# Designs tried in a protein design chat: VH-VL binders against Translation machinery-associated protein 16 homolog. Part 4

Target 1, 180 residues: Translation machinery-associated protein 16 homolog, of Drosophila melanogaster (Fruit fly) (q9vxy4)
Amino acid sequence: MTNLRKELEKCKHPNSRKTKALGKKARRQNNKHKVRLGHAIKSNITGEKLSWFLGQIDEGRTEPLRPQELEDLIELYFTRFDEELEQINLKQSIGKHRANQHAARKDVITMTLEKERNEFRTGGLELMNLCDPLKLKMLRDWDGSALSVQHLKLDLVSYNMLQRLKEQSKKKETSEQMET
Key: E = the ipSAE of ESMFold2; O = the ipSAE of OpenDDE; V2 = 0.75 times the mean of E and O plus 0.25 times the DockQ between their complexes.

## First folded at step 1 (VH-VL)

Design f2 (framework fv_fasinumab)
Fold by ESMFold2-Fast, scan of step 1:
Structure f2 (fold): chain C 180 residues (1-180), chain A 121 residues (1-121), chain B 107 residues (1-107)
Amino acid sequence: as target 1 above (180 residues)
Amino acid sequence: QVQLVQSGAEVKKPGASVKVSCKVSGYTLTELSIHWVRQAPGKGLEWMGGFDPEDGETIYAQKFQGRVTMTEDTSTDTAYMELTSLRSEDTAVYYCATGWSGYYTGYFDYWGQGTLVTVSS
Amino acid sequence: DIQMTQSPSSLSASAGDRVTITCRASQGISNYLGWYQQKPGKAPKRLIYAASSLQSGVPSRFSGSGSGTEFTLTISSLQPEDLASYYCLQYNSYPLTFGQGTKVEIK
């Protein structure tokens, strides 16, 4: 089993402790460096997303992700709000007044997940193609700061793109078997 | 249902200050960030500023820095926007609206009804 | 600051017509763009978020498209109740900036 699969099995929350720590560092860097100058919403959102994915990959891993591994990781990313949604549902069940207090947050989470799933299904989720060893190295060399996100070249990662890569991987394996 | 209810219309003289309130109901102010947008008569929408939950700070448009203060009273679920040193060109409808709602959901899901502030001599 | 330019500034069309409003950003904003409708005397209402996602409760005749710097809002079959001003908003970076607005008249 790969280190990535082991990390997926270990997740007690939708986001791992290591990933959360990295995201917290990026957020703290933004707060410290941008308090007086304003803040770049896109870079911060993208930085948190990239930090989440980086935290899910074993630090010792140098090989690019297999397309199935990246697909699994994206599906795991879509579960990052599961615990929060369970807590909201619990609060909604305890009493009507308290239930109404959390409806806006639940709506925001639901819309966010629907948007992300639609992006993944169609044109692609804005991310980095971690099946490319150059992209994985660029992500590892990143300092975790939203301020430096602008220096990263992002990719659109879609379900169909990953299926294509799986087929290419299968064809490559067949070609190598023919050679040996 | 989220509802934002603003204070009533104001008439001010040049040089005065105005403080507009925005009462949040249906949800708590700690769960929502509030931003302020204004619109001069016959003109377009202009963002003034608002609370950024990611930074934990209030961000102001440069045009209003030094004249505007946006505060929140979580005990009464009321947000405030105070604009000082009023000029005739500050005559506008001032709106409160829910701020950043998530990664891809953007801004301004809910709006207050607006508060007309008229600055005249 | 990112400048948002809408075209046209105003248009007049008949009920049932297909109308298109464009919005251009002075720099790339990916899909971090919303569209807002403001009827006379009323607060704005969000129609579209993330460039192409329809807000719940908004009629399907409204659609958004585009990415990067060029965006469009389309009303496939204009209705009398669509008499309004329409604004795009970029939320890629602070300060948040609106387009100047497009007034849609039905006559």
Scores: ipSAE 0.000, ipTM 0.458, lowest interface PAE 14.0, mean pLDDT 79

Design f3 (framework fv_fasinumab)
Fold by ESMFold2-Fast, scan of step 1:
Structure f3 (fold): chain C 180 residues (1-180), chain A 121 residues (1-121), chain B 107 residues (1-107)
Amino acid sequence: as target 1 above (180 residues)
Amino acid sequence: QVQLVQSGAEVKKPGASVKVSCKVSGYTLTDLSIHWVRQAPGKGLEWMGGFDPEDGEAIYAQKFQGRVTMTEDTSTDTAYMELTSLRSEDTAVYYCATVGYSSGWYYFDYWGQGTLVTVSS
Amino acid sequence: DIQMTQSPSSLSASAGDRVTITCRASQGIRNDLGWYQQKPGKAPKRLIYAASSLQSGVPSRFSGSGSGTEFTLTISSLQPEDLASYYCLQHNTYPYTFGQGTKVEIK
């Protein structure tokens, strides 16, 4: 199988309508985990993030993610606002009624994504290393509540960390093929 | 394997129209968002527009507004780009591609082989 | 429309050299930026998506960095097969816009 075909298989049709549908489902699931405003905002934000990732993984899957799969999900996570941004941009392309009404929301989205991408590129995005079967089980066992987020053992997942795991995974795969 | 296969080269007179096709092979057109990019000889890449089949929306660059139409035929898995009122400045290689990204679209990098359209009297 | 300006317009370097190409957006585009390689007579190929993510199958000597308005593509050890034109693309706002391109030649 080609690397291209393998990428399609891993990502469940990345850049497809099915992938867009999964993104919409994840956003709705994230909203379900929001708790009332004025309380632990940090836990609410983290809970939404973890719920999004959980929503992208098949309910029956217990095998840990491959490093490329986790990278693919993190990049997909960075596109979770794409539909909203696309609608804002489309509305802004309409004549005189191109109002500044969406500017504040677009700014919030932009700053959020800039922060998250910078974290992923540098020290690591705060989530869970889903390439670890114990971490995937912990996420599966989580009740989805922001109130219980504090009991999860979070990890810093960076781009460089995932590249190292890919290299390690390829070396182990090659070694296993040699052994058989 | 996924491929975008475009129609062959065309030679047109000024004022004519051209319709370039882009057939999706090894995947379904309905699940892709096809964009069109052109490149004049020795020049850079220029985005013309893109189509999302689920939304039925096509967005065109201002420069081509009123002259370009992007459509899709899901029964044949073929995307089309029609450019009317051709001028000599429209001489270029035209590509169909999955450029950029929207919700969930960031991984695809499929490009057609390109279609040379020459506009000459 | 968002203007994408690349520097330099062209460069010549030797095999093994570190090469950097910069792309500047006229307004903030977050990390909605891709880098494309186009070899003579061929369709473009994406190297980097989301400003810093390496496209599957692309050699690890390619890397991208930046956010907002300033972006860089780096080739850590230039190879002869890297002779090509390189383009940045912003897909933050319609219309999508490409940089003017950087032609990379090997001495």
Scores: ipSAE 0.000, ipTM 0.445, lowest interface PAE 18.2, mean pLDDT 78

Design f4 (framework fv_fasinumab)
Fold by ESMFold2-Fast, scan of step 1:
Structure f4 (fold): chain C 180 residues (1-180), chain A 121 residues (1-121), chain B 107 residues (1-107)
Amino acid sequence: as target 1 above (180 residues)
Amino acid sequence: QVQLVQSGAEVKKPGASVKVSCKVSGYTLSELSIHWVRQAPGKGLEWMGGFDPEDGKTIYAQKFQGRVTMTEDTSTDTAYMELTSLRSEDTAVYYCATLPIYDFWSGFDYWGQGTLVTVSS
Amino acid sequence: DIQMTQSPSSLSASAGDRVTITCRASQGIRNDLGWYQQKPGKAPKRLIYAASSLQSGVPSRFSGSGSGTEFTLTISSLQPEDLASYYCLQHDSYPLTFGQGTKVEIK
């Protein structure tokens, strides 16, 4: 058997197609053990994503994010591979031998980003609606462990959902201004 | 909240066996990778063995191979570590710890409170 | 087996001091290294995972760095409650191995 952890280490992004393919293969090969491993892979993927977002928010902040702030963080999340892509491009410009090893990784990153951007533009990324103060508190109270991820109630956060929240915020501000 | 609760202190004679339990609460045992670590008085931490989620096998440190058995009872969410042919140098605090299957690459996350096993004549 | 060597074995420092503990692996372990704090009479507690990631709830004065074979744990401003033994653990390969530990005493 190929060392699964080493293969997963090559897939730095938890939502990569390669990580999902390895998870599916593992689940089929041994029902009891590989189902456990499959669950672990999915929870780790989600946990790493949530940890990234939590790390971007000031520790002292208890106020929910504004919809534009969350949108900005999601766009920033899509740039998390920028440095790695720059390094791959540099290596691809040097020699064919080194270029070939990094071409597959670049393809995985590209496919991952395309998938995530499409999810964000359509049905939503599996995340937490950090515009909700209860959701932000739940994320703050999370122990950072993938073991606890399944106890978090996740949301699908889409571009259209955030635009709708922005519109609702503007309407509320206008109504409050008119009342005063 | 995941919590590991171990059985109480044991006093054993040389040549006896001891079986330490580790009860999982706040989560199901079947979703965890349980490992055992011991610490002799005034000494450092020593890994004894545990479940390897990557290969689906229980792995024992060579020093304990043939003397240690690690088992699980999923119906009671309890893990066990049995050490046989006890010697005075087996006197130690024995810990169960999770190497989480979810974060199997992050190391031990939750620890039991420890069980003191004293081996004396 | 992968051998984990910690230095120093013990140290004494004053409150507010910067403390650094190092851990060396006998072979490459990537970032599969955690740092653990053990206070007297208590079970160990994870401080750092994946070599540099701070465990939730752990004070920001703790930080980890390194990859491959050389790793460091830093306490930027030592506090009285930090009196403890500190251990590194590699989980790259079985058998899992701990460093021998570093006792941190506060003057």
Scores: ipSAE 0.000, ipTM 0.473, lowest interface PAE 14.7, mean pLDDT 80

Design f5 (framework fv_fasinumab; at its last look DockQ between E and O 0.05; V2 from the best seeds 0.00; counts 0 for: pae E 14.6 > 2, placed apart)
Fold by ESMFold2-Fast, scan of step 1:
Order: sequence, then structure tokens, then C-alpha cells
Structure f5 (fold): chain C 180 residues (1-180), chain A 121 residues (1-121), chain B 107 residues (1-107)
Amino acid sequence: as target 1 above (180 residues)
Amino acid sequence: QVQLVQSGAEVKKPGASVKVSCKVSGYTLTEYSIHWVRQAPGKGLEWMGGFDPEDGETIYAQKFQGRVTMTEDTSTDTAYMELTSLRSEDTAVYYCATSPYYYDSRGFDYWGQGTLVTVSS
Amino acid sequence: DIQMTQSPSSLSASAGDRVTITCRASQGIRNYLGWYQQKPGKAPKRLIYAASSLQSGVPSRFSGSGSGTEFTLTISSLQPEDLASYYCLQHNSYPWTFGQGTKVEIK
């Protein structure tokens, strides 16, 4: 478990540069790969996100999540970098000569979390509505591969969407109580 | 379907160079990079290098840096691995293999049949 | 470099036996690990990717488990055709590194 440096380099994206070692044909191939990499990166990010959520749900559970449960899971998702941030802060405090190296990773994490929290509060996180039993089944049936993420029908899950679902659930409960 | 076909066996003298080819079919319809792996007689698998799509550059294992060059000819869908200043210790079967761009599926999902390179007097 | 250590280096078992091979990484590699089978005189073939996902066309008696630093490959009921060397590979960080291999022989 030690390669924060390599993880930091990985977060730089394809804009990192290398000493010339390639021919013109290799550079042309490289440009084609960069275009395809954009699609793969999106699938990788989405796949990792879906895998995280699936890992938080009991394997035997088939009933859909309640809106509050999904909201709680999304809040928990926003804490997924807490341990890494604690380690970065510790290393910056003790190893002052390495502070700049870890600062870049901390910035990336902070920006990512700010973006995701803002998306959740506005238009919605690209996710699956796990309050829908069909969507939970689709996630369960997914092979876990980023390659097959394109076959999943994703949803935008927002804070306001979940509040609406809570209100709909309350109305349904009230209606059922009145009928019985 | 992805298929990798490598060039035939080579016998070389110490100090010579060898260039192994790997013809890829079905590759242009998928998101793959080419890597090279070797195996000395009776020994395990050793990663030599491959294309890193994230950086857009070819990465070589430190042991081979300065002696190995990995290239691709897009027009013929052929990858090449050239190893120079051959020593008897370079006697091995050399494999090309494809790796998907997707993080969880990375590794070698398709392999060439291998090319035996023998370095002897 | 991340070092991958396999255990055992070799084993002999009878047809129908359950066998396990362990692979240990010198540092955390998440689930970025694959398992490969190499039969005598043949190119390797991937059995498992993402630590636990079965490669298409591979018999269900093969399974993988683990995450982080410790991983296992299990063959639930060893068959004669499983005589081979088995290798793990980490692709978490460059250089990518293989374990030293485990030779599986059948009694």
C-alpha cells in the first residue's frame, strides 16, 4: 500500500509529457488512442462509482432502497476520500519537503468532491435510481466491468429528486392507511 | 474477434538486434493497447513494456530501457518490438498481448502465439 | 516496483481436489489483478480479471478473490487439463509485474 506518487501522476491525465521516443506513425496512433481514452475514462469513473454503491448494499437484498437510504449512501460516498485526505495532511505536516507533491492530489480530491456535491444539489449525480427495483436488479446483474457500463441506463440522482420521492412515499402511506 | 499473429523464430549472434512483429486483427474495433512479455526457458513471465493510453506514451521496464523499442504501424495493424545488443540471457519466447483501456479489465486478454529468439554463438 | 509473491511455487493434487494459489502484493493494488494459465508449450491465457471476474469461456471451477494485497485463485475440482503454470499480474502501477508462477501437477 504505498504509491501515492504514482496515483498523483495518474490524476494528471494525458497532459503529462515524455522524452521523444516515438516515430510519426506512433504519434498518429497515440492521437487515435487519446480520443478513445476519453470514452474509456468516463466508463472507468462511472464503473468505479457504481461498484462502490453496489458494495454498500447487502448481497442478498432485492428490495429497492428507500429515498433516505439512497441519500445516506450518497452522503457516505462523499466521505470516501477521508482516510486519504488524513494521510496527506499528516505527510504535509511531518515531511515539509514533500508538501507540494501531496498538495496537488489534495486539490484534485477537493475539486472532485465540490463538483460532485454541487451536481447532487443541482442537476443530479450520474448514477442509477436504486429506489427503482428494476434499476437495482440491473445493477445486481451488471458484471462489474467498465466495458459494459454503456449498456446500463443511468439516471441523474439529485437531492431534490430524492425529496420528491420521499413526499410520494408519504402520500402513498397516507393513502394506504385511509384505505385500511 | 481479436487475434494476434507473431513473426517466426529467430537465431541471432551476441551483439545483434532482433525485431519481432505482431499482426493484430479485430483490434481497430476495440480500445486496446499492445504490450510485450518475455519468458526465458524454464522461467516465469516478465513484462517488458507497452503503450500507456493515459499518458499517450510507451513505457518500458527499467531493465530494458535503452535497448528496447516498441512501435506500431497503423496502416498494417502491426506492432513491433526491437531489442538491440543481444546477450545469451535474452534467449526467450517473446509475446505480444493486448490490454483493454478500461481500468478494471486491464491486463492481457489476448496473446500472440509467441516468438522464440535464440541468442548463441 | 510492486513485487508479486505466489504461494506455493509448485503443488501436486489429485483430480477432483480443491486447490488454492495465493498471490501477495508488496503494496496495495486495489482489485487490479489478473490470473493467467499457461499450459506446456502454449501462450498464457487469462482466467480472471479485476481480481474476481471470470474471463469469458473459462470454466466455472476457476474463481478469484481478494483485494488490496492478498489474492487467491481457487480451482474447485481439479481436472487433468488443468496441468499448467499459473501466474498473477498486477496492473495498478508501472512497471506491471507478474508473480513467479505456481506449477500445478496432477497425481
Scores: ipSAE 0.272, ipTM 0.701, lowest interface PAE 3.9, mean pLDDT 85
Fold by OpenDDE, look of step 2:
Structure f5 (fold): chain C 180 residues (1-180), chain A 121 residues (1-121), chain B 107 residues (1-107)
Amino acid sequence: as target 1 above (180 residues)
Amino acid sequence: QVQLVQSGAEVKKPGASVKVSCKVSGYTLTEYSIHWVRQAPGKGLEWMGGFDPEDGETIYAQKFQGRVTMTEDTSTDTAYMELTSLRSEDTAVYYCATSPYYYDSRGFDYWGQGTLVTVSS
Amino acid sequence: DIQMTQSPSSLSASAGDRVTITCRASQGIRNYLGWYQQKPGKAPKRLIYAASSLQSGVPSRFSGSGSGTEFTLTISSLQPEDLASYYCLQHNSYPWTFGQGTKVEIK
C-alpha cells in the first residue's frame, strides 16, 4: 500500500490514465484490507465470546450444561460490561466535557449488548450449544485462538431453543420415574 | 471521542468538480465504513454512497453513479468525496458519516460538521 | 430500492406534548432503522439505532419502536430544545434511504 501511494504522489496529472489506474488499484487494496480487518475483528469478537464462556466453566467439568445453566450463563454474559459501563457513567458525571470522551465506547458496548440480546430472543446467539457434550468438549479442546474459531462449528442458541430443551428434559425425567 | 472534520465551504461553477475531505479522529479509518450524505437547502437528507464491508466495495447511489468518487487515505485517516460535472442542483451541504463496520448493525454513525458546496454561474 | 415513507411532514405541538413520528418501509428492513435529529444549521445527530435502542446521551423522553416495515419515534414530553427536523434511515439494503423528514415546531 505504501508503494502505490508513493507512486500516486509522483503522478503529474491527476486525471491521467496511469493515475486513475493506480488510484483504482490503491482503492482495491484498501478495500481488501478493510474486509480482512473486518473478518479478523469478527473472529476476535467471537473468540472473546467463546473464551468468556469457557472461563465460566469448571476445568474439571465433563458433563454438559443443563439448559437452565446455559440460560443463566448467557444472562450473565449480557452483564459482562456492567462494571465498565458504571465506570464510564461515573467519569461522565464528573464533567460535562468528559461526557463525550467515553461516548463512543459506551455506544459500542450498548450496541453489542442490544444485538446479542436480540439474537438470543429471536434467531439465536451464535454460540456453541454447551448442553451438547460434544460441543462442550470441542470448546474445552479449543486453543483459545481467534484464528481457530473458524474451525469451531457454532450453533444458534436462542431463548426458545433452551425452553424446548428444558421441556424435553422434564419429559425424560418423568418417563424415567415411571419406569422405576 | 470520534470526530469527523470536513473541509471548508466551496463555491464552484457549473461543470466544475469539487472534492470534499473528511478527517476522522478517535478511531482509525480502517475500522469504519464511511458514507456520504447531502442536503440541499431546505430539503431532506440524501444518501450518496458508502463503503460496504461485506462486499468490500464502495456503493454509490444510482443518481450519482459516474459523477461521484469516494476514496480513503488510511495513512491520514481522511476520506474524500469528489463530485464532477457540477450542476446547480448539486448545491447542498455535504456530510460524511462513519460507523464501525464490523458490527452487523451498521446504523451506528458519527457525522461531520458538513461542507457547503455552492454551484453558481 | 426500499422506499421510506415518513409522516407527518411537519407538526406543531406544545411543550409537554406527546409527539409521534412514523416511518414505513416498502419492504422489510428488520431493525436496521435509525432515527436522526437535525437542529437548524447543524449536522444530524443519531437518536435511535436498531429501531429501538437509545443513543448514549439522548434524553429518555425519546424512544423508538417497530420492526419489519413499521417504525415509530416517540417524544413522550416535547421540550423546547426538541425543535428540529427528524429523519428515519434504513440501512438494511443498498441504497440506503432516508425518510422525507418531519419538521417539529414548538408552539
Scores: ipSAE 0.269, ipTM 0.699, lowest interface PAE 1.6, mean pLDDT 88
Fold by ESMFold2, look of step 2:
Structure f5 (fold): chain C 180 residues (1-180), chain A 121 residues (1-121), chain B 107 residues (1-107)
Amino acid sequence: as target 1 above (180 residues)
Amino acid sequence: QVQLVQSGAEVKKPGASVKVSCKVSGYTLTEYSIHWVRQAPGKGLEWMGGFDPEDGETIYAQKFQGRVTMTEDTSTDTAYMELTSLRSEDTAVYYCATSPYYYDSRGFDYWGQGTLVTVSS
Amino acid sequence: DIQMTQSPSSLSASAGDRVTITCRASQGIRNYLGWYQQKPGKAPKRLIYAASSLQSGVPSRFSGSGSGTEFTLTISSLQPEDLASYYCLQHNSYPWTFGQGTKVEIK
């Protein structure tokens, strides 16, 4: 891609046939790398998610998360790239390497967050249900290796699932308050 | 069980070229970027270059621009580093190392065993 | 280019001593700093990622701290097997750069 960029920089006539052909070639190469990066994301997304959630939970905690706590962590997880996106947007606005500064990384982040939000609002994110004490223990026992992630049995955690769990917790709390 | 297995030691004369291979097993190259790092005898680690997933382009350290080419063959999960116009100061152990495309805050996860390249008359 | 200044270049300490190694970046690198151990004749091994996160399987006597421009690797109680060279790596921006290294010897 270094040669392609140098050829594009040599073009002094932006609308020439040569310039249009070079721009088309550059877009195709970028798409090929995005597909390769997308496969890497699929292979590692679960490991990143689990590592992030594990890092938010005190090591000494033995109680499962309440449904609201898990929902709050999921919403926080969606913001995990905010500072990086601000940095990327700043670098893209400076102009020196605007077209290429972190463009692939920004695209990956945007695609990942969009997919994750849609999954959460529909069929569910592939996560450990940390409201289940056995799942919490399994996550704590995990050695952090991306390869060993395959031995963790994941759940589908959705917004609707969490609302149902909150309602069940609310009914349990109300029943306990009525007893002596 | 990700492993990076590099090609064997090489002895070259000044002006020649060397091409070091790095075969990745346990994962595919589509999941990782491969970087190359060298270490001259008794010296520290020196980053030579690697794939920038944001640009979709290989970035080389300025010192090596024009002499180094880093390529990948995804059908064999093998990365290559070719260094041309060798000089005696290019005598070093050359390492390949992986950086995950997505876990960019982690640096290098796995390293090859190193390949000694000796440039001598 | 971001320069990583690592100190000391070498040190000699007794078993059980607390050892600290410092890296300073010429500009902010957030937490994109790793610490690597290299024993003689071996490839480097990651000890710390993201400035302060301990790699699984690394003894808890190793710890990292810092953010921005100043970072520290600490070995709380030096062991004979910690004889190695230690390097910091910034990967916040290209070119990625290592510190010069710190050779740790046991008295």
Scores: ipSAE 0.000, ipTM 0.483, lowest interface PAE 14.6, mean pLDDT 78
ESMFold2 (binder alone), look of step 2: mean pLDDT 91; pTM 0.937

Design f6 (framework fv_fasinumab)
Fold by ESMFold2-Fast, scan of step 1:
Structure f6 (fold): chain C 180 residues (1-180), chain A 120 residues (1-120), chain B 107 residues (1-107)
Amino acid sequence: as target 1 above (180 residues)
Amino acid sequence: QVQLVQSGAEVKKPGASVKVSCKVSGYTLTELSIHWVRQAPGKGLEWMGGFDPEDGETIYAQKFQGRVTMTEDTSTDTAYMELTSLRSEDTAVYYCATGIVGATYYFDYWGQGTLVTVSS
Amino acid sequence: DIQMTQSPSSLSASAGDRVTITCRASQDIRNDLGWYQQKPGKAPKRLIYAASSLQSGVPSRFSGSGSGTEFTLTISSLQPEDLASYYCLQYYSYPYTFGQGTKVEIK
């Protein structure tokens, strides 16, 4: 408000101890709230991702995924927005002003997919190594709540990591065949 | 586990105000997006409003604008919904419900409900 | 406001029957739809989120499908404990809106 700004400008002691303390407390509370929001949003996104993967695995299956199976599932995960993108494209074909309502969403989806594909190709996509029977059991025991995501030990799963697991699996199989 | 525990039933006269509380236990309020839903006797569910974490503000359904206020006390992990200028049509069970902040899938957990009866 | 229309308003079926409830949105809501079960005298319980994702702890006989404007909740083999009202909810845009509900009774 103009009147409030003018009052602040006229203040003889704008830097008073009390004014500074209130400003510092407000900044602390705002930063703390922002950090908590970021953490909660991250937990929600991660929980949604883990729920998607769990939903793709037969609930009767207790054996860990083979590395190729997990790779195929991650590629399928990258197609999860296909139907939504098709709907957005249909709306864009109907009329310019209506299309604008979903332009931002299409951009967000595109950027999200680019980010996730890059993560998978480089340092790893944050999820769980479902090739580990302990990790699959942990995921199945999860209550599905984003609030409980913090109790899960996540892994970075990259394309190169999965190739390495495939190679290790083949070496073990060869060794076992020689010993058998 | 998240538990939402609401205050007890209330009987109010037309024109009065009611303030329903929703206490969160097992987790902190700051990680949850609290919404309020009501249900008149024999009727369906009606969304009243809730916290929008994207904007950091509380959004109210137009029908309740000017009469409803939703607040939170993080020091006690308690959310509140105050409805003023009560009418007989406000007789309903009022629920608090939560989803994780930023979640696209809301209302993971619900309070047990608070019956508010508005009668003369 | 986005209008959510459910059908049927009520149904009666026998144990073991396959039951379907439909929900139609007045505009595209993507997959921002949840299904809720409310047993007599109790608070609602979420069954499905994101149109097709089953809530943890919910029996696998419940499933959701659809996107955009048309959605279906299916109970593959109705059980006596499924006697309840069922509601869809769109959380795509404010104000969030519920369907009017479907009452499911067991014969």
Scores: ipSAE 0.000, ipTM 0.474, lowest interface PAE 13.7, mean pLDDT 80

Design f7 (framework fv_fasinumab)
Fold by ESMFold2-Fast, scan of step 1:
Structure f7 (fold): chain C 180 residues (1-180), chain A 120 residues (1-120), chain B 107 residues (1-107)
Amino acid sequence: as target 1 above (180 residues)
Amino acid sequence: QVQLVQSGAEVKKPGASVKVSCKVSGYTFSSYAIHWVRQAPGKGLEWMGGIIPIFGTAIYAQKFQGRVTMTEDTSTDTAYMELTSLRSEDTAVYYCATEGLYSYDYFDYWGQGTLVTVSS
Amino acid sequence: DIQMTQSPSSLSASAGDRVTITCRASQGIRNDLGWYQQKPGKAPKRLIYAASSLQSGVPSRFSGSGSGTEFTLTISSLQPEDLASYYCLQHNSYPYTFGQGTKVEIK
């Protein structure tokens, strides 16, 4: 089974944001397109990432995220493989013979998480700055298709960028309090 | 858990076509790609192309464009590689291999190989 | 197309020897390089991914290094079971290209 089929099977709530986001991913991934294979895979990965973040935000919310909220979502995103890693570890523990394929999947997850955490810590994770109301609107207006990912204006979201935004917000609040 | 099982050996005459299958099971990646690599007897590995099953999008090495078609049946998780206008130089073991959605999933699982012999 | 050139094309070494295989790309490929081992009569098996990361279950005597255009696979202490052909693969851009292969024999 593909990961998308597996994720759709997990959804129990027909009207939940997660179910709607996965429905958009299913439409995107089932589209037939004559682009180069590498571009299609990269666009699909980016689209799944954006769909995950969109699925975590209340669909009625139009206010931009606070920097701490976006940081919290990114940390939550880094835990998206926790259940799968637990299942892999259980299978490895009870198996009588080593299965290199299970080890390979764990390696891939580990390397993916290391890469993403390093990107977030340094130059920025490729995402959208959801602290910007225009960016949140763009994400909500997105049709969920990998084909239209190229039309989204992506940003590099780093830990340091979010800390600067927090400081800016605190300074503005302090300034406002001093007026009256 | 994850395995790629290919169809059996084929013997073909020059000018004929061959269609090799690759059944994928236990694979948990969305939008995974299946690539095809061949190896002539005593020679190195040669990339032929790949396909994303969900999209139905394929890309081929220039050498094989016009003679190769890569397709999939998503309902049975089976990829196919059809090579037409066979020549004796096409005698080779043909492998399928996976490329996953996640970073660093390049050719991490391989089929057992299918020997295609082209002889008169 | 990106050309991948391996050196040497073949080598013979004794058990316990340090073996190095070089792979050179005709243009920069970052760390988008894998190393694959093919034993006689078998499908290839991945040893190294992202130029320097060891695949789980692969013996620690195997290591990879390099970035950009120059890459090396090292076997720190050659064992009889390492008799195989070794291939580098660039997946930086299409078409994906393999090196010509290096055949490793044990004396």
Scores: ipSAE 0.000, ipTM 0.470, lowest interface PAE 13.0, mean pLDDT 79

